# Designs tried in a protein design chat: VH-VL binders against Leucyl/phenylalanyl-tRNA--protein transferase (aat). Part 5

Target 1, 210 residues: Leucyl/phenylalanyl-tRNA--protein transferase (aat), of Deinococcus radiodurans (q9rtp4)
Amino acid sequence: MLAHMPAARTFLQHPDPLTREIAEGYAGGSFLMDNGDGLRWYGVPGRALVPLTEDAGLHVARRMRRELKHFRPSVDLAFDEVIAGCRGHLPGSPERDGEWISDELVEIYQHLHTTGLAHSFEVWQGDELAGGVLGLALGGAFIAESKFHRLTNGSKAALIHLAEHLDRQGFALLDAQIQNPHLATLGVYEVTDKEYRRLLRRALALDVEL

## First folded at step 21 (VH-VL)

Design AA2 (from Z3 with heavy chain W108Y)
Fold by ESMFold2, fold request of step 22:
Structure AA2 (fold): chain C 210 residues (1-210), chain A 124 residues (1-124), chain B 107 residues (1-107)
Amino acid sequence: as target 1 above (210 residues)
Amino acid sequence: QVQLQESGPGLVKPSQTLSLTCSFSGFSLSTEGVGVGWIRQPSGKGLEWLAYIYWDDEKSYNPSLKSRLTISKDTSKNQVSLKITSVTAADTAVYFCARDLEYDFRGYPDFDYWGQGTLVTVSS
Amino acid sequence: DIQMTQSTSSLSASVGDRVTITCRASQGISNYLSWYQQKPGKAVKLLIYKASKLQSGVPSRFSGSGSGTDYTLTISSLQQEDFATYFCQQYYKWPYTFGQGTKLEIK
């Protein structure tokens, strides 16, 4: 089997033990974080989901729709830079709390990138990396771990471009994990843990590629 | 350095519209991830969030008050305004504005800088 | 919604005392907890975020600890300017919620 086969079985049965362990945890509805108590698996009672289309509830103002055309999306062109951006380490980025992405977690993400589970989604203005999303692609689910910007609207543009890309690719689920009041303005909504696991199981059965 | 200051009418009669202004310095609402929220504290009670507005002009309202609230911004003046219609004695509170930073999916502290608050009394 | 409970409404202490203020969440919040200091007529001040991280410019006598559902703010040697009301807030699950506050008063 090859890494270009992104079905969830590919990772749940992957020959690499770390890839299998991480895929199993995410398939079970957990996510990894080092939130001051070491690297641990977390869950949340209300899981935040991003609608993939405006018909499904994604809110994209007309001004933002015009702005999106200034951002060119890509996949996996700048993985290490996207991780650095999410940690607040890129020049020109605002100060941010990225410490939950510990050095250990960075090494895990880098390893998962080599086995095809972890990905970066980038948006560019010219040659400048404007923003991006770090996440895992597992079947028809994309679990977004973190996002960042260097240029205004780069993070928002990356999320919206990602949602539309996932829809075109046949994904069923874009998981933002934890809700916040700005995400709520975009139509991001919470589901119960039970409903999340149901939706996740359906998404994992899809044979789609990022 | 980052500072916020509220201004309001002090006294408002029942059924009128309460208008509040937040003036701030040391940051801009043109920067991605930056927002301003309004919070109130009725006498002897806890804090209650009211509304947020973000750099992208997107807004979030407390559902219990949504039909009565309007938040807006003037980025060039570094100001955010809140209106509350049809006020009653229950709207008597100290009103605060505060900065909210939302750079990531994982939550930041809700508010990192607050104003001093302005007391509004609804009475006649 | 996650309820935040500060079981002590007021606490009396003297300058120089070590003071602890507690906050309990109705469920685990994974250290997504802030502590705020409120004085009448003054800007509310963020002291601690992520349960234990000291905000820039906050004196080192303030510290935060805890995990799961139980969190504590500690003032190691109380000073005159520390008499205030202290609120916790969780920011793990929207909507974010505040504790009811603990007023720290001169004994």
Scores: ipSAE 0.778, ipTM 0.878, lowest interface PAE 0.8, mean pLDDT 90
Fold by OpenDDE, look of step 21:
Structure AA2 (fold): chain C 210 residues (1-210), chain A 124 residues (1-124), chain B 107 residues (1-107)
Amino acid sequence: as target 1 above (210 residues)
Amino acid sequence: QVQLQESGPGLVKPSQTLSLTCSFSGFSLSTEGVGVGWIRQPSGKGLEWLAYIYWDDEKSYNPSLKSRLTISKDTSKNQVSLKITSVTAADTAVYFCARDLEYDFRGYPDFDYWGQGTLVTVSS
Amino acid sequence: DIQMTQSTSSLSASVGDRVTITCRASQGISNYLSWYQQKPGKAVKLLIYKASKLQSGVPSRFSGSGSGTDYTLTISSLQQEDFATYFCQQYYKWPYTFGQGTKLEIK
């Protein structure tokens, strides 16, 4: 299923106040999470970006390329399950500390899903949800909030398929927020906050379809 | 119960290759999100990360030492190996291996379980 | 890179004491901080992650607090087995970096 992704202004000027508020925050380069003291806006000194193509630096090993074929991608078919997986609450997925996605934030994500700002990107093996990515789409920017797996390489496959899908759809930016050594192996690179905001502004101007 | 244990030669001569082995139990390096890293601590100095290896055989190296480092895994034996070539006195340190978990874009500590470390002295 | 500073390299205390160890980051790290315990001949143990979350199996006498750049590990009532070196680590920005450690010795 494809979702129409209008320009970011649609959300920045959305009649729903919550959607406007969240869109404004993310458009400004911040992201929401609960670190134990309630929902707050956060930034990072460096922003991790996922290359959308191999030419742009995305690293997909040959073995992984073969495995990718066993994962069927979809958009917004299992939104609640993806959130549950990201929280470590989906049966069959690993238990994990997903508390930064508080109950309040879950409600926000679900609300934003109804207004078209929040999305899930899933990968399946047969009829089984194997993994997925939770994120927001603003213009040509996709902010990947979280990812999960239930089957081996489910999250990795979801991320790679997402990157390739976004590229095909004309997106310009896939944001993974915080760099780590494994993301680096995928070709994820870090930019300064200033550079991120520049790239974000450019991406926000795009009108694409997820 | 997660456990890691380092093993090494104790003493290595300059210019030789240092070989280290991390044996672990309680988890598998075939599980998505699981990695094993090497960290070292020279006497009186801070901790320095050396290399990571993950379930998907992806590897990360400290850029300052990349040319001398080789990390590998034997998943069936629950072992991770690290080789350091052309060692000098500067490589004298306690070497640790530790488990790394990567499940999310946010919120996970770098290492949650460590070994006790093994001292390696580089001396002629 | 973010520098982590433990200004106190060593401190002495007695069993039963309340002990506080501090860690400062060169910039805000948004609670992405872990505390570790190191003893000779023993495995390094994760005590606290995300600044204040107690790792599974760690006694409740250990607690973490702080925000921004300043963080604290507290042992409410020091036990004999708690004499060790404690160090912090930030994982807010790659590469992750460690404090120099604080050695807790018996008075």
Scores: ipSAE 0.896, ipTM 0.931, lowest interface PAE 0.5, mean pLDDT 95
Fold by OpenDDE, fold request of step 22:
Structure AA2 (fold): chain C 210 residues (1-210), chain A 124 residues (1-124), chain B 107 residues (1-107)
Amino acid sequence: as target 1 above (210 residues)
Amino acid sequence: QVQLQESGPGLVKPSQTLSLTCSFSGFSLSTEGVGVGWIRQPSGKGLEWLAYIYWDDEKSYNPSLKSRLTISKDTSKNQVSLKITSVTAADTAVYFCARDLEYDFRGYPDFDYWGQGTLVTVSS
Amino acid sequence: DIQMTQSTSSLSASVGDRVTITCRASQGISNYLSWYQQKPGKAVKLLIYKASKLQSGVPSRFSGSGSGTDYTLTISSLQQEDFATYFCQQYYKWPYTFGQGTKLEIK
């Protein structure tokens, strides 16, 4: 029902029906997950946003800033591994309940990766995948769906590197959906659904590339 | 097996500082995503979260009590400490520590393992 | 903040009974709901998370159900060790909040 934004039109008007459907849902402010009742669209009363820079409120401790230098960032080099990590299925990563990423949703992410909507953002130490973020890029908005670590601070480093990368690329919005006590320490803040949708519309209008 | 155990003074006088210690086993506070939190329960009342500390030494405090709270960790001893300054009768409660896991953006149970709690009474 | 209400503060039952405890949120919480068991002198135990997922090591007689604002903890056949206080917690919106608890007593 949303107008096709120029920056997001590639996906909102994509010839692939699934890509269009998913893009439309996320452009409308919703996100997909399986909370036990099948794959459904969800929203939240308060949307958690990650500041893109320290000036914008991103908190990076001095020690963490030093640690960041030991993590090499990349985009879309280990997409399947990142999904596996987010599900607790990657060797060396913590076992965890990643069931909200159902088999059906995995197939959707993989499909969206082929059409260019879904991405992985990785961090490496040497040749070892240390952590990463799974997400969607629509216009100037990045929806961080999930994150994982295999090495200590791998997911934290991935998220911080991602924020800074997005800023350099001209993105305006990094969405983490649901606030928690640890995210708050990073400077993650909440906005109302109404404000989120306003920010999202503005971000969708930006013609940027990951 | 994950276990946590609280220890405290039992009795504290008004205006003094309450010191609590959480000793745990079965996990490490050096592991990413792992945190330890403090929760309290006054008699006949609901549970109230107080503070969190995580593997990266980041801390979260209840805004209403932040000025009086200090949380710290000793990873080598598997201990987390909480200090509450200027205590009053309102701080009388059972104090719990619990493990918190934050692996993902879309939430884990806030506290999956708890201690049995320690009663602290503030009285002159 | 989201308010969690357990309208029943106490409940009496006998061993072998089927017991249900309810929890209501002031708004939809999308199954981000946990159930805990509290006994004096014992560690608080997580029983159910994500509304219906059984925590590892918890007996199968415990189950959780519900959606939206209304959730239920069920004990299919009450055992002697199940007499305790049960409380719910939402973690859909920070700050996380708890129900007041339901004390399950022996009849």
Scores: ipSAE 0.873, ipTM 0.925, lowest interface PAE 0.5, mean pLDDT 94
Fold by OpenDDE, last read:
Structure AA2 (fold): chain C 210 residues (1-210), chain A 124 residues (1-124), chain B 107 residues (1-107)
Amino acid sequence: as target 1 above (210 residues)
Amino acid sequence: QVQLQESGPGLVKPSQTLSLTCSFSGFSLSTEGVGVGWIRQPSGKGLEWLAYIYWDDEKSYNPSLKSRLTISKDTSKNQVSLKITSVTAADTAVYFCARDLEYDFRGYPDFDYWGQGTLVTVSS
Amino acid sequence: DIQMTQSTSSLSASVGDRVTITCRASQGISNYLSWYQQKPGKAVKLLIYKASKLQSGVPSRFSGSGSGTDYTLTISSLQQEDFATYFCQQYYKWPYTFGQGTKLEIK
């Protein structure tokens, strides 16, 4: 049986050095942020994963399911705005400490967007950007870097729509990195670093597109 | 200005239900990303998380106490309530409520504003 | 779970002193650490988050430092109102956990 080449190879062997470097780091199970000490690579003792479907454990309340219909999803239509929102700089979005997304990291994200590694997932109400998720798509893994809302439930809707979209597209992994009590209510669960890396390797081998 | 204030009965008998109320101002529990949590501290001991409730009415409970806890909110009154059933002496503590913000995936402080706490003593 | 240890449960100091309080995590927590101030009859206050970020409204005499497993809260010049209990909290891994606290008392 012929081995399937991982779709992640597109980035792991990308002609752009920065894209290769970042792809390699994320493929290795790390994520990049400025946590006060400059841009560094980080891991977590337990990795928070978002189930892609309700059958897999994603919890969507009935009310939220109804409300979800009022959000129109899109991909890569408002990348810069999503970054701005995640930094608390988008007009109408809540002020927030977005320092871990440094100016340097913004430039990196923008660069990676041009090479196809970084993406925005948006939700709209009418013509208004309601919320979104910033992330990286590597093979069958989506690393959700950050999320924001401008309208109520904009970020929650974005995350749920993203999970369902990823499932439809054949993705296997939606990574939210760090667990918190609210994410847990959505069915987000934790795995060990070892297990995460196993799942990541498997996901990286998938040939899927966002 | 964000403020939270706990209120409780002060004294509760064993096996009874403890009812606590958190009244807050300066923010709304209808705002996405906003939650309110309950934490308690027995005298001379560490803090213990009890429950969270968020703008979307999603709730999280301490697994070890889940069967005895009920958290609810009245957004219009800016109040969060916690009920603890079948109390024992082990439930004697100072009970705090605090605001939780969950905007991002990576590391918001769990509680940025707290109340001053209310002492609850379980005794016959 | 990550255990947070404040080796000093109590510390005596005088007004004007430079005071340091340490907090150690059982594993690396990547600066996901907060410091709180607790006084009887007062609301618990967040002082520092992300190990070194000063919360709005907190006096500049408070500072946080550290990395990996070891973190420090520093009060550059202790004021009378600073006598309180201080505790650290990690939020790198759920469930979030707290140190046992360090009570800063007047000498």
Scores: ipSAE 0.871, ipTM 0.925, lowest interface PAE 0.5, mean pLDDT 94

Design AA5 (from Z3 with light chain Y91W)
Fold by ESMFold2, fold request of step 22:
Structure AA5 (fold): chain C 210 residues (1-210), chain A 124 residues (1-124), chain B 107 residues (1-107)
Amino acid sequence: as target 1 above (210 residues)
Amino acid sequence: QVQLQESGPGLVKPSQTLSLTCSFSGFSLSTEGVGVGWIRQPSGKGLEWLAYIYWDDEKSYNPSLKSRLTISKDTSKNQVSLKITSVTAADTAVYFCARDLEYDFRGWPDFDYWGQGTLVTVSS
Amino acid sequence: DIQMTQSTSSLSASVGDRVTITCRASQGISNYLSWYQQKPGKAVKLLIYKASKLQSGVPSRFSGSGSGTDYTLTISSLQQEDFATYFCQQWYKWPYTFGQGTKLEIK
């Protein structure tokens, strides 16, 4: 039932077949992962969503507000390094046994970056890349695929700065896919797959840029 | 190597406060993504999560018990504490602490290292 | 909540046996499943995560398999130290939930 998506969407009608295929999968509510037996599409019964503002439920403690000032955000300045950080390949980034971002998925993200679907969101402390978020921007939805830190609080700062940036840009949805108990402390919440697809369709209709 | 160990009172009377301590080594709660959780196993029942605390002092409590739970940490001592107020016989269980690493959206297993557990009995 | 069922509460086996322990989820969990080993007086040990990935330091006789709702822990040649209780846990949907355990006993 892909026929319910607006035909005018840039990536759903992109001339590049891979970009179209990936955009269609995400527009349908799936996401990519390689859990050791090949690259596959996944869905979750409870989709984790990040509130974009404190008024909407994003929790930012006072000490984090002070620390946030020391993290400068940017978009698409260090895409390959953000991928490397998300794979645990940068100094200071956590080691990651059982990595789900396979070499094949890296090449897909790199390709999607050249066609404008995949992006990196960075935070800097001085000249140091402190952390970041790798994701896809599809209409007014940002699907946050992975995050990392190199410096303490870099990952948390990247997520909070990203949420605030998305709000300023008019996005409707920040998708973290799978809930965990730390994300819950930030106000991240789950919706059913049915409700996620409804919210996603509304977000995809928005004409906004990262 | 990563190790955790629980300590507790063994026996507590109904209506009192149960205090538990998790002492750990081989990691620090000063590192982003690092947390410690408490889990209990009542006799003849399954495991039940109680609370988590993370490096950033953020906390998550099991909603069914939240009004009775307080979790705290002392990063310099490598310790996490849990208090449960107004205990009843239903709080008799083996209590475990365990490390939780939350680095990513599609992260690692909930608990990678656990303590040995400490039995707490609530009895008159 | 996702219910995790270990239909066998107790198994008897001999050293050298191949043993399988099963875990079933009430809905699909996309391999977001861990296996733990619990022995009296010992720290609980993570054996397998993501259904099939062996935790560092775990003997190679342990393996995990399965998909969707049905998952299996296998011990290829049972050793004396493997007599324990084994739990599964899903971490696909919050709150994360455990199976009730399967006690592996000496025959």
Scores: ipSAE 0.835, ipTM 0.893, lowest interface PAE 0.6, mean pLDDT 90
Fold by OpenDDE, fold request of step 22:
Structure AA5 (fold): chain C 210 residues (1-210), chain A 124 residues (1-124), chain B 107 residues (1-107)
Amino acid sequence: as target 1 above (210 residues)
Amino acid sequence: QVQLQESGPGLVKPSQTLSLTCSFSGFSLSTEGVGVGWIRQPSGKGLEWLAYIYWDDEKSYNPSLKSRLTISKDTSKNQVSLKITSVTAADTAVYFCARDLEYDFRGWPDFDYWGQGTLVTVSS
Amino acid sequence: DIQMTQSTSSLSASVGDRVTITCRASQGISNYLSWYQQKPGKAVKLLIYKASKLQSGVPSRFSGSGSGTDYTLTISSLQQEDFATYFCQQWYKWPYTFGQGTKLEIK
């Protein structure tokens, strides 16, 4: 049990029972989703991690670096829109199978947003929301739950800007859960569950602010 | 409606370069999250992944074949090309292209649409 | 690489039968498994993704189940058009790998 870890104690010992429960699960290395049989906790043998800097292995092509300049990042300015985008329900965003983000889970995220555990990271072009990342911030760990785009490279830009932002803020861990070939091109790498838990414990001990 | 169609030379001599083309419709490779991959199936054997190319021109290769593979795209023509150098009899197979989508960290159906495949025989 | 094994390479059945095809991964793949249908001269069709999700347009007689390393494709009542080769694929770890296939033939 990680309830006494100083950096994450605000949530692990939160007066709200739901916040405590969710924080405890994620601090233990699990994550929530609905795969059609109700909301359940999941773990994976291999955990995909996003490097926070290019020095750490984050790969940003020169073209993408130029494109990044056209995206303005923000935190928690469009939380509901980001959730909608991640579910394929935001106008202008692609329709998608967002079933794993069930109505119940949406309510949980919204609740956790009010308690400060859940966050949205957005990128904009002008006044238009171009993409974003939904996630949880626990100590020095950010769990990227989902991402979406409305404009081309919106989600990619959001993820890269997020990584750089987290680094600047002193975070140590950006978790993307499951590896795929495209994420690998960004420098996302896999660790064992054991190693992930080690890194997570270390990250949870950090007192940082998003 | 999403459709993919493979085309190739049918016959290639050993040590030569095999060039394949995937023509598709119903989607664009300029759309974020969209990818196209190549898969092959030797006669009487299972399928093997070869390569991916994505909307952002990022590429992934089967590690065991990477040195011989080159994947590219022409978005304006809705085509993806694959080149395999120094072919041998082991490269005789039916070659498929398929659409892949990458929208979320926790995955998407892979692959949701395929072509019919094109047979390539390596023989002198 | 993760090895995918389908214990049965061929299966004979009749129209109306309940058919099950199994797939085993060499390690846990956390339900990142798809089932495909292959017919000669036709495009390969995705049937099931994430172990149990039915692809749009696929008849409800198809279903997927399983967890960890063991997964099953079930056809509740076999139809004439269902005679084909079925194979599983893991997309948990690159390079993605496939089962060798199970050919479903008419008895």
Scores: ipSAE 0.878, ipTM 0.920, lowest interface PAE 0.6, mean pLDDT 94
Fold by OpenDDE, fold request of step 22:
Structure AA5 (fold): chain C 210 residues (1-210), chain A 124 residues (1-124), chain B 107 residues (1-107)
Amino acid sequence: as target 1 above (210 residues)
Amino acid sequence: QVQLQESGPGLVKPSQTLSLTCSFSGFSLSTEGVGVGWIRQPSGKGLEWLAYIYWDDEKSYNPSLKSRLTISKDTSKNQVSLKITSVTAADTAVYFCARDLEYDFRGWPDFDYWGQGTLVTVSS
Amino acid sequence: DIQMTQSTSSLSASVGDRVTITCRASQGISNYLSWYQQKPGKAVKLLIYKASKLQSGVPSRFSGSGSGTDYTLTISSLQQEDFATYFCQQWYKWPYTFGQGTKLEIK
């Protein structure tokens, strides 16, 4: 489950040009998506952040806390499946239009996975992949790019387990980018872009293990 | 086929509690990512979101109205209820319920299916 | 909050006309824009999402375009059943906000 996560500079100075480019963009506070106009870099005036602990504001209902125990977390055991799930292409997962994850972006994620920048965080029930989060780990920052479920509460469990795991591993930032009503119920809060960049810089300086 | 239908009292007196019900079909509030929201539209004015409830029973309220709003669900009946206390003339509006899907951090459109709305008039 | 402005509150057109309705956001919303159709006694209908994606079951005469702050709903050839109120919604920034609506009336 544990994987070594080198300092952000490892990716910012990576010999692979694509890895460097992507790392630089994310380190600068931007994120990639295809929103109908091709693959572009985006920012938001308000950045949604996931608290890593209940003390920090993460809201986990009692029922969910009980249910959470039935999900086993893992890292990078089903990367392609997680991407497929996030695109609505994984058998048993809800269909969706693939949203902002274009074929080109899939290739980028897969490439970044090989270089160690992109990761999947999975949750299982038995031998069945129940849900997961796709993201990038850069220093002490985890950028949660997308999530999916196949079993009920699979994505929610994945996100909560991820937050708690990141905290245990010494991460400082879990970025969900854009706020929505449901995320807010989990305690996801919004900061200004300026504040986000400050937090990001601080997180990028950390050398932690995922 | 997804369908939603609002029901309400039509007329409510000031200071009373308004109770609304949304009955839906074609989907379940037991499905992860699924939510139901209430939106209202006063005559000649824009739309205003009121509250959400999701499959996991988590709720979201309009901050300006939170103290007066209570949303709940009965998954077995495919119903969502909204209560608004201490109503005034300002609460006169057409009230809609709509389905909300929250699958991803960046992705799915809000309110993909709506009801036809129910008019509620607050008058003495 | 992001303000959504539909500068035209009402417009008149005839069957067969090409109709355009505009929506402007107070800031860039990165195509997080939906168009809805509202008719009395009918369910509000999602027409376009993500600025240009046609919702399933919606006639192809409807289309959405735009970027940044400015977006447009187009009906290529107006049909009798299209006389209604149309409004936009941004879901880029919470809380989500709506345009005031444009009532499309028969000339």
Scores: ipSAE 0.886, ipTM 0.925, lowest interface PAE 0.5, mean pLDDT 94
Fold by ESMFold2, fold request of step 22:
Structure AA5 (fold): chain C 210 residues (1-210), chain A 124 residues (1-124), chain B 107 residues (1-107)
Amino acid sequence: as target 1 above (210 residues)
Amino acid sequence: QVQLQESGPGLVKPSQTLSLTCSFSGFSLSTEGVGVGWIRQPSGKGLEWLAYIYWDDEKSYNPSLKSRLTISKDTSKNQVSLKITSVTAADTAVYFCARDLEYDFRGWPDFDYWGQGTLVTVSS
Amino acid sequence: DIQMTQSTSSLSASVGDRVTITCRASQGISNYLSWYQQKPGKAVKLLIYKASKLQSGVPSRFSGSGSGTDYTLTISSLQQEDFATYFCQQWYKWPYTFGQGTKLEIK
């Protein structure tokens, strides 16, 4: 289409070859990691999805709802710091396994930020970066690559604020890739790879921006 | 030094409630991402997860046992408790608690530190 | 659920031997696999995570390898304290699941 093009086509048809290649991989349902043997594309048989609203199944306890008010959200204000946090490199952060985000993958994320595919979602407490989410926005799909905290509840607050922001913006899909037992407590659920690809294709057709 | 220690009753009669306590040191449930899980090993069987509880008081239960399980914590005492109602001989097992760290969407091992386990026998 | 199979339930070996313990997943798990050491009355120990990464404080005689569905734990020179039961666990797809265990015994 020429008159009204979905935002995903901007990246799938982007003049930059790297942006096109990465967008194609994610549009096909894969994601990047470096598990010590170089960058590779991965998939999972059960893809973890975050409900965007409490009505859709996102669990937000009353106490957590009160705590959210102490975390101020922003978009793309501290991209490099969010990457550093996800790698465990920020002062005061707990030790964590950030090694799958290799130096090469950092350069790729930084490049994709320049072309508009990669984003950071931050939460602040006063002047301090409390936590954040690193991800890709591809049409109405947000692929949440990694998250971190520096202050207690910063990571959880970032994820909940992100879900609410995506809902307001008309996104259809918040993708967390791999389920775990804490994500399950928040209402995160798995779909089959086939159903994920169907949902992804629908989301990619939406004309929305982060 | 991260350490966990289970305590339990040793013997429980059928239909009663089994109560277990996990006491730990070297970490706190006040830190984001930190959780404690319960796992059991019935005699002659493999390991079976039961429940998790996290710093934010959120809980995850094994669906096959959910109606019988209650997990709770006391952060100031560094303790996590598990109750299992309506026990039968099938609940005879060694019960372990273990630490789970969930900082990210991708990539931390499920349990990095475990307790020694406590044997619970269900017998009349 | 992803089924984890340790087809050998018991192995016999002597101090100084090289020992290999195997674990097979019912589908690919992309190296999301851990190895644990269990001794009666002792805390279970995480040895290896992400198929090949050595946990802090674990002796270098332990190593892990494999990919896809097939994974191995190797002890390069068996020591007296290594007689134990060894479990694998996948953490690629929730719920996470364990192998049945392989007991390593003195020959």
Scores: ipSAE 0.761, ipTM 0.873, lowest interface PAE 0.8, mean pLDDT 90

